# VH-VL binders against MKRN2 opposite strand protein (MKRN2OS), part 10

Target 1, 223 residues: MKRN2 opposite strand protein (MKRN2OS), of Homo sapiens (Human) (h3bpm6)
Amino acid sequence: MHCAEAGKALIKFNHCEKYIYSFSVPQCCPLCQQDLGSRKLEDAPVSIANPFTNGHQEKCSFLLRPTQGTFLREYDGRSDLHVGITNTNGVVYNYSAHGVQRDGEGWEESISIPLLQPNMYGMMEQWDKYLEDFSTSGAWLPHRYEDNHHNCYSYALTFINCVLMAEGRQQLDKGEFTEKYVVPRTRLASKFITLYRAIREHGFYVTDCPQQQAQPPEGGGLC

## First folded at step 23 (VH-VL; from E4 with light chain S32E)

Design F2
Fold by OpenDDE, look of step 24:
Structure F2 (fold): chain C 223 residues (1-223), chain A 124 residues (1-124), chain B 112 residues (1-112)
Amino acid sequence: as target 1 above (223 residues)
Amino acid sequence: QVQLVQSGAEVKKPGATVKISCKVSGYTFTDYYMHWVQQAPGKGLEWMGYINPNTGYTKYDPKFQGRVTITADTSTDTAYMELSSLRSEDTAVYYCARGGTYDWYEGDNAFDYWGQGTLVTVSS
Amino acid sequence: DIVMTQSPDSLAVSLGERATINCKSSQSVLYEDNNKNYLAWYQQKPGQPPKLLIYWASTRESGVPDRFSGSGSGTDFTLTISSLQAEDVAVYYCQQYYDYWTFGQGTKLEQL
C-alpha cells in the first residue's frame, strides 16, 4: 500500500535577499544561519499551492496522471500521461487498450481541469448519465483502441465535445483544448516538480528576488 | 434584435393555476437558458428557476419547488412558467430573462435580456 | 444560499455628482479556476424590467454608458456612477450567479 505521500506543501520565504523554498520554515536560515523566529510580517512565508489534487475528489473534471508512477516521484517530463474524466462521485472514467475503465482509486495525484462552472447545475446533474451513456458506446471497445488516434485523450475530448454539442456549443479541437486548458496547468506542475525535487534533495531551494534583477546598473556618471 | 415578449396580465383566485408565456425572437432559443424571476409589488427580485430549452432540463428555487413548472416549446420559441396553488403572496410581476448556457470558456452569464413582465394578481 | 446585501438602501445624489452603491455577498463569488467574479448589476426603472449594466463584476454590458463602472472581488463589490444623470434615477440590484441566482435587496437612487 504505497501511502501516496500527499505532496508536502511548499513554502517560500524571503531571507538574505533571496527567496528560499522549503517544506517548512526552518529555525535558521540555510544561507546565513540566522534565527528565523523574529520574522517581520513582510517576511511571512507564503504557501505555494500544490498543483496536484486527488482526482477522486474532483467532480466533473478532466484529469492527467503519469501512466507510470507519480508526478513527484517518477515522472521525467517525457513519459506518457494518462487521461480521465471524473463523474460526480469521483469515479474516473478512462479509455485504454482494455476499454473504458471506471477507477475508484489510482488518481490520487493528478492534474485537474474542472469541466463545469460552479453554476452549471443542469449539466452537473446530467453528467453521470452522459458519461455512462457515452462510455458504453461501441466506439470505445478495446479492439478499437489506437495509440495515436483513438486513445485516452480522444476519449476525453470526444466526451467533452459531446457535452458541448448537447448544450448547443461549439466543439473544441485538440489543439485549442490543449493550449487553453492543459498547457498552463502542466507548466505549473513542471515548476512545482522541479522545486519539490530540489527541496527533497537539498532541503531547500534558493532563487533571486525578482526586484533585485530590475535595478539597471547605475550608469556611472562620467564626471 | 433580441426580444422576449410575455403574455398579458392575469387575475386568478387563490388555489388556481397561472401559466405565463415568453416568446423569444432575434436569437436561437435553444442556445440560452431561460430564467423566471418574481417581483412582488415594491419588493426586490427573486429567482424562481430556469430551463435549458435544448434539453428540457429545469432547476427551481426551493421556495417554488413543487408549485412551479417551467417548460419550453422549441417549435414556437416559447418558454412557459406555470405556478399552481396560487396565494395572495404570489401577486407579483413575473419576468422571463435570458441567461447563459454551458460554456467552456465563459461559463453561465448574467441575465442580458428580459421580458416586459407579466402581472399576476391573486385575489379572492 | 448566498445572501446579497446592498448598501445603502436608498441614496440621493445631485446631478453631476458621483453615486456609489455597495454590494456584499455572504460568500465569495470568485471562481478561482477562471478568476471571474460571478456578479452582475442591474438597473430597474419604474414599470420596466431590469436592465443588465455590469457582469463579471466589472464588464460593462453593450450600450451601457461609460459613467457606469463595477469594481470589487470576492465578497465586496461596488457600482459607481461617475456623474449622475437624470435618467439614472432607478433601483439598482446586484446579483450573484455563482451559486444559483440571488439578488440584493436593491438600492433606490434618487436625484437631490
Scores: ipSAE 0.053, ipTM 0.676, lowest interface PAE 3.2, mean pLDDT 89
Fold by ESMFold2, look of step 24:
Structure F2 (fold): chain C 223 residues (1-223), chain A 124 residues (1-124), chain B 112 residues (1-112)
Amino acid sequence: as target 1 above (223 residues)
Amino acid sequence: QVQLVQSGAEVKKPGATVKISCKVSGYTFTDYYMHWVQQAPGKGLEWMGYINPNTGYTKYDPKFQGRVTITADTSTDTAYMELSSLRSEDTAVYYCARGGTYDWYEGDNAFDYWGQGTLVTVSS
Amino acid sequence: DIVMTQSPDSLAVSLGERATINCKSSQSVLYEDNNKNYLAWYQQKPGQPPKLLIYWASTRESGVPDRFSGSGSGTDFTLTISSLQAEDVAVYYCQQYYDYWTFGQGTKLEQL
């Protein structure tokens, strides 16, 4: 039995004066049933990038995942998110009430924020050592874990700020990092989840075209 | 009005040290990187290094590492570049230039303001 | 480090004509995460410091005339002066600031 894996990109195309969203360009328009393989589309289909990636293939990155389940299948927008930092081999360092974990699996559907910016790539040679030394300090023992002020997020942000200080950059507080870098990505993810689930349930999703112009009917395909 | 005003021309012997000042006005000195750039006569521009005046953090081009020292005095809003063990090929105009901010993601930027330049002549 | 190569080394252009200067980097200076090219253009007249014209490859610095424009992405960049004025006779430099700060060798623009 062949099942499609989660995390596929979405396609948007214009037909019947609507934007139609699907996993791939279908053989026939789902609204009018006209064949699409003969150049019936006025506009080329647009790919909507999947905001999720396999976190174990990301280097030197801040990762987010749902604490329970996965984004596409289970996440309801209310559940807690867990965060971690990848080393150069895709091992995810993350802090919880059990101390610092070094996960080789479990982050295959993650939001990723690359942490090494232009003029910082020299840091990659020492990243794994810095992250390990940081993680073995007494600050991240299991009994020090506290839900509001000493948690997975403060662990990750404290490490980020150590790197920024070593590079002569401005440190970030939680509000600044969250609003500038996390929230925009979670908003895109939320939109993608909504579309993905609608397409999974109905085979496609349809919206009216913004600023669309009326087209005269020329046979099938226009509604 | 942003201005970067450098100290005057210097004539030095080989093996000597020169220290050039760059006094800023019209902006908050500690908010921006300060860079130093060398231009040999009739030649192009060569980046030497920078300082974060707020923290004292410096970075140098490996070509100049060990001979150049960049410092900042936040009480006078003045950056300094000191070049030691001078050689005849160090004869050049030296510029200070304002770089970007320290922001992690988009702080780095082009050099929007430059000092007038300081000619250093190294001759025996 | 990233080497910046300009072409031509020198050119002569008649007043009112278009001047085109190319800059090639040995590595991409595009950071895809923010979609920015870390590239600048400077003008330098004799006895003066360089003056910033263009940053982020295509953004004109304040006070720079509209006849100056920058284009390109990744490794290939172009400075265009759409209608040469006499005061545009200068040496022009490109600069990358993606990894360290390196300049092209310069292009001398002369009136034909």
Scores: ipSAE 0.554, ipTM 0.785, lowest interface PAE 1.8, mean pLDDT 88

## First folded at step 24 (VH-VL; from F2 with heavy chain T55K D103E)

Design G3
Fold by ESMFold2, fold request of step 26:
Structure G3 (fold): chain C 223 residues (1-223), chain A 124 residues (1-124), chain B 112 residues (1-112)
Amino acid sequence: as target 1 above (223 residues)
Amino acid sequence: QVQLVQSGAEVKKPGATVKISCKVSGYTFTDYYMHWVQQAPGKGLEWMGYINPNKGYTKYDPKFQGRVTITADTSTDTAYMELSSLRSEDTAVYYCARGGTYEWYEGDNAFDYWGQGTLVTVSS
Amino acid sequence: DIVMTQSPDSLAVSLGERATINCKSSQSVLYEDNNKNYLAWYQQKPGQPPKLLIYWASTRESGVPDRFSGSGSGTDFTLTISSLQAEDVAVYYCQQYYDYWTFGQGTKLEQL
């Protein structure tokens, strides 16, 4: 689909002792068929935050997208992800076997990690120059690309580490960055994709509502 | 036990330079930012700048830019603040204070340990 | 250039009563990504350096009595002393550390 925006928001509401997920509050409960129009739900519907954003509207950010296709339509959770870094105008610098690309499109459904933290905003004025100079340094020519040690991820991480060095900050380790900042976001994205596809195919998705308190330590037996 | 011990009070003439020391003990000096804060008599607190003692990187409040120089000597675990072209309004107590760490995410923080303060008096 | 403004400039509170000090920043000090407010509160007694009480707007520094609490978000923050003790007579400062480090003008708390 030719769409400029990421997928639709999801809503969770509670009815029939179930959590029901959908794109909007329906006229009737999909489980019991009771009218939800004028009726009050047990709890107010909860919006599920969309983990995807238009990467071209993000400044100075680390972006992830599927190497092929989009997250919501075709990502299987196992295929490779591609990464890039936005400049201050939403142009996505990314390194592949074709060298450094400067994409003005293709990242409209991305996971985004802001790279400038509090007390780093002065770097924004130098960001575009640093990113361009870094990208033309000869280290990122097409023939230097290799899947494991000189790829899109090492390109992005090496750039931010150059910025951190200039700011007198600690360098980021790949494993640490991945586990602390990337993995949590991809887990949320994976859950969202599952919900989105189920709702798209079936009209809604349902899970059990936690309606019972924790069991007492004593229980009904001895001890 | 973390301690920040500053050099003693100073009396200076207008136009002179003062250099205040802040000797650190009880923690790894090179792991934390060191900040400097000015407090004029009967007045509030004004941030002046900081140093990363590990790499020598500094940042200053624009109000003091060009007159303040912050340095660190890692062999003695001592930070220094030098203020030049002194004026009567520079009469104040000057504090060193330990800030956060250098981590990219959530490294910056409030000031958890302070020196005892150094009174600098600028008089004609 | 984030300006911090405290209110009131001074207050007098009876022992055992509640004291409330407000702090307003000219810009939000909430970092959306980590959902943390980069705001601290300090206590300064005569002849002493400031002492950190609260950071992240509401997190009490180790060793600070439970009667001190911080609240608020974005641009509006409050320090509360639930039951004033004589040793709490001091000047209190808020500070933002979102972009540079700036302090409020201070609030002098006196025993009524």
Scores: ipSAE 0.615, ipTM 0.807, lowest interface PAE 1.6, mean pLDDT 89
Fold by ESMFold2, last read:
Structure G3 (fold): chain C 223 residues (1-223), chain A 124 residues (1-124), chain B 112 residues (1-112)
Amino acid sequence: as target 1 above (223 residues)
Amino acid sequence: QVQLVQSGAEVKKPGATVKISCKVSGYTFTDYYMHWVQQAPGKGLEWMGYINPNKGYTKYDPKFQGRVTITADTSTDTAYMELSSLRSEDTAVYYCARGGTYEWYEGDNAFDYWGQGTLVTVSS
Amino acid sequence: DIVMTQSPDSLAVSLGERATINCKSSQSVLYEDNNKNYLAWYQQKPGQPPKLLIYWASTRESGVPDRFSGSGSGTDFTLTISSLQAEDVAVYYCQQYYDYWTFGQGTKLEQL
């Protein structure tokens, strides 16, 4: 029986001229030991946005996950990522050397990019049929899999471009999609993973407050 | 300088067809959606449909589906709207209007340039 | 269709006074992924086409006077004219472009 580890919310608060990151506001500041009870913080704690979501609750979305393990637990920032496309019921269609898989589980910690934009929601009624028809074509058989040019990513992007063509929209180039929509999200995820693991191991994480090192006006005051 | 210049006013009988032109200048015609909007006398604005002039892709409001045809001629930078089986309630001013771009993300936008309008009068 | 309802249907405002026009959509026109409201405001004077004033709910179109401002989010939006000028006498329309392109019924703004 696997322990279901819920992802913890992250917060940031300012104390001791530092930004302190933790899972919750501690009773005492971990740096100076001062009590942090209600209303003793100068600024309210800020929630850190979680870049991950349960992919099986996403409709018509492009999903990213590590090929092995999970983002928060195992991902090293360099390992391969696997991609898939959700249907309207949260089933994740993904292509690998084993052909097209239709996963009902395994994508619970994913980066998600919604594929239907404003004025495209009419496609939702036909999404499941189009995705299934696309997936059962001869193009995505196991023996056609090739790491560089005919893989999980090309499968997903080719489907997206079929949808865009049917909607009279501009086609997406792989480089453009990756740089504009994937990379920013993976950068945020990498920062979040680093922060999450540091807090999990040490209880908190500390960075410099931007308000430090302000230059004093010239003139030398009373002190 | 962006300009949308429409054809002149028309008087039609019920059951006839009208075709209105919208000639574009001052921008790349094939880079933007062209929309058509109806305004009946004393009434508000009603969207009819659009065309992507680059590929000829069209989309229509269901209220006009089957009676409206929107086309584009990229050699003359001109969009056309044809409305068939005219009825007296089709008496209105018809506008062409420039919409957004075809980009997947944030391509859609408000209508920033409009034609001067074309009055179509349908009477027996 | 997303239905756009404006209020009031008409109003009269003295020169130099504030005018406020409300627009309500039957569904949210906020796309949460980009945090933008797909909402525009137009001005239309007699015998003229509509003129774009505001897009993305609050962004003023180039060349539109500073006295025009838009606000609101989701389903409730407001066009404000901070100090009415004689040339602002017109009909004002809101429009959503989130799903199709639908307009409010219009608000006639008159000078008292």
Scores: ipSAE 0.597, ipTM 0.805, lowest interface PAE 1.6, mean pLDDT 89
Fold by OpenDDE, fold request of step 26:
Structure G3 (fold): chain C 223 residues (1-223), chain A 124 residues (1-124), chain B 112 residues (1-112)
Amino acid sequence: as target 1 above (223 residues)
Amino acid sequence: QVQLVQSGAEVKKPGATVKISCKVSGYTFTDYYMHWVQQAPGKGLEWMGYINPNKGYTKYDPKFQGRVTITADTSTDTAYMELSSLRSEDTAVYYCARGGTYEWYEGDNAFDYWGQGTLVTVSS
Amino acid sequence: DIVMTQSPDSLAVSLGERATINCKSSQSVLYEDNNKNYLAWYQQKPGQPPKLLIYWASTRESGVPDRFSGSGSGTDFTLTISSLQAEDVAVYYCQQYYDYWTFGQGTKLEQL
C-alpha cells in the first residue's frame, strides 16, 4: 500500500479568489460549497507533479533520501540526507561507515537527479563498469569514512567528477553541484511536502492568489 | 575556427570496404562526439553512428551495425568511418559531424559543424 | 525508433513572404527533467553539408538570421522563415536527438 502514495500528484485550482490544493478536484469548493463542475477553461485545475520517485526505477541518477523515515511522513527538513548513485539496473551505490553499499531496496521515495540525458546510450553502456570500478577502489574503504569530508556526498560527487573528467568536461565543486542541481529539487520537494501534509491532515490547503496584491487601491476621487 | 576536413571521393566495387577520414581543427577533438551521416543521392540524411574520441566507445544505427566501424586517432585529431560489404545502395555522400558531449542538463547533441562530405560510389 | 515526418515535401514561396515547415515526431521529444525539446533544424544547399539553424526546438544557432525561428513542443514543431530571401532556397530537415538521431525526409523550399 505504501508504493501508491509516492506517485500521487497534487491538484491546484482557483476558487473564492484563493488557490486551493487537494489530491483531486472536489465536486464542491471546500470554502463556499459551490459546485466546481461548471468551470471555465481559464480556471482549469493545474497538476503539481510529485517530486519524489522510486530511486530503484531511476537509471544512472544521483539520489537523495532521508537517513531515517520518508520525505512525506517523517522528514522534518533538518535531518541528514543520504546520497546514492544508481546503476542501469536501479541498484543504488552509496557510501557509509560500512563502506560502499549496493542497495536493491530502501530508496523507494527519493529525489532524483538524472546524470545522463535520454540519448546517451553509449555512456549508459559504460556506466555500470565506471561505477563498479570507482566503488571498488581503495579510496572508499570503511576505515576512510569521515562525516565531514569523506562521506556519502563526497562519494557521489567524486564519482560524478570522475565521469566528467573522463568525458573531457569541467569538474564541479560541491557548492556548484549543490546550488545548480540539488537545491532547486530540494526546494520543490520541501514545498510539496508542506502541501501534501496539509492536504493529508485537512483534506485541502488554501493560499492567497498573488495577483490580488497588485491592484493599487482605486483612489476614490473625492468629488 | 572549427573545421572538419574529410578525405576525397572514393570509387569501390561491390563487396569492398571504404574508409573515410575526418580531420578536425579549431577545437579539442576529445571534447566532442563525432557522428557520421549518410546521404544517398537526392535522398535525406541518415545517422550511422558516433564515437567518443576520448574514451573510444561507439554507438551505431542498427541498419549499419556489423558493417560500420567508427574509430578515432587522438594523436592526429582524426576520426574514421569504415564501411564494409559495400552495395550499390551505399552510393552516397558521407558526412562527419561534430555533435554534443557529456552534459546531463544543458548540453545539446545537435550537429553544429559538418565536414564537406565524401562521395562514395559503389559500381560494378 | 522515433520517426520524423515533415510537411510539406516541397514548398514554393515568393520573396518577402512567410515560409512555414512542419515536423512531427512519432513520439514526444520533450525531456521532462530539463523541459527541453530534443529537436533541431538544418538547412542544406545543393552540394553543401547541412547547416544547423535551430536547436532545442527554438534556440537559434549563432550567425543564423533572425528571420529563422523554431517553435513547438512534444511532437509538433514548426520552422518559420518570416520573410523569404533568395539565399534561403534549400532543403530543410528536422532532426530529433532524444532517442538516437533521426531526420525528417526533408522539405524542399523553392522560390515562386
Scores: ipSAE 0.822, ipTM 0.900, lowest interface PAE 0.7, mean pLDDT 93
Fold by ESMFold2, look of step 24:
Structure G3 (fold): chain C 223 residues (1-223), chain A 124 residues (1-124), chain B 112 residues (1-112)
Amino acid sequence: as target 1 above (223 residues)
Amino acid sequence: QVQLVQSGAEVKKPGATVKISCKVSGYTFTDYYMHWVQQAPGKGLEWMGYINPNKGYTKYDPKFQGRVTITADTSTDTAYMELSSLRSEDTAVYYCARGGTYEWYEGDNAFDYWGQGTLVTVSS
Amino acid sequence: DIVMTQSPDSLAVSLGERATINCKSSQSVLYEDNNKNYLAWYQQKPGQPPKLLIYWASTRESGVPDRFSGSGSGTDFTLTISSLQAEDVAVYYCQQYYDYWTFGQGTKLEQL
C-alpha cells in the first residue's frame, strides 16, 4: 500500500545552534563554512518525509494533484487542484468537463489518501468493477460537469461513500472529509513545498533550534 | 455505566435453533459495532461476527457463515445472535462484546465491554 | 486468515516475579498509514468474560494496573506482568483486529 516517495528527499541537521535543511549533508556548513567532513555533526541528520507519492503506484486511493503543472515546481497554493481515484492497477479515474478519464500517467507527484482501511480489504476484489460501473453511469457524462456541485471532487467523494455504505461505515460529507483528511495533508504539503523551493533556490534553509530559546525569567524570590 | 446483559442459559437438541439477546445500557447503542464471540468448554475464544446496529450491516467469520444471523432492535437497544442447525460442537458460552465506532479511519478497536456470557448446551 | 500463536501454553510464576507471554501473528498487524498495531490483550478468570488489558499493542485500558504492559510490533508481541499478584492468575489471550478478529489459543498463568 505505501509507495516510494516522489521527488527529492530532504534532511535536517543541527549546526551553529540552528536547524539547517538541505538535500544532502553539505561539504561545509552554509552558515559558518566549517568543513563538516572533518568533524562529526552534533546530531545525526534527520530525513524529512516527502508528502508526495507516485499515484500510479497507489491502489484504491484518493489522489490530489495540481490541475496544471506539479506541486514542487509550479503550484502556488491557490490554483486549482484535481482529484482522482486509483484502481488496483494504479489507473487514475478522474472526472472533468471531458467526462471520466482513466489515466495511466500524469499523477506521478500526488498527495495520496488510502481508502481501504483494516477490515476493508475484501472490497479490493470488487474495487475495479465497482469503480468502472460507477464511472460508466450516466451521472458522469461530460455535459453534466458543473464547477460547484458536480465536479472531480464530488465524483470521487460519491464513489467513496458508495464503498463506505457497502462496508457498513459512516458516510462522509464534503466538509468533514476535507477537514479531517485532505486539509492536514495539504498543509503539510504546503510547508514542504516552501522548504523545498527555498533549498532549491538558496541551497539550504535555516530555522532557530527550539532548545536555544531564552528561558523564562525566574526573578529573585519568585519560587 | 456501560452494561451488556445477555439472556439466560439454554439447553437445546441437535438440529434446533438458539437466539441469544444482548441488551445494552449506559451508552448509545447505535454508535458502536456489536460483536459475538464463541468459547467452547475448556477452549479459546472465536469471533463469530458483528452488526452495525445503526444501519443493520453485518460481517461474519466464514466458518459461521450460513448458520449465524446477527440482528439488532434499536427500539429496545438489544442485539441478537441466532445459531441454527445446532450440533454438539456448538456447546459453548456465547458473548456479546462492544467493538469500535463506525468512523472510516481508526474506527476499529478491541472489545472493551463484554456481556456476562450465555451457556448453550446441545444434548442428544 | 491471520493466525495468532501464543507461547507458552502455560507457565507458573512466583508472586512478585515477572511473567512474560508471547504472541506471534502469521502476518503483520501493523497498519503503516497510522503506524498502529491492531493487537490487544485480554485476561479471563474462570466463569467470567474476558477483560481488555491492552489495545494498540501497548496502550493500557483504563483501570488496568501499571504492572501490565504490552510491547512489540508487526508480528511479534509481548505481554509483561512486572510483579505478579495472586489476582493475576488467569488465562491470557492476544487478539488481532487488523483483518477480521482472531484470538491466540490462550496462555494459562499459574502461581508457582
Scores: ipSAE 0.474, ipTM 0.755, lowest interface PAE 2.2, mean pLDDT 88

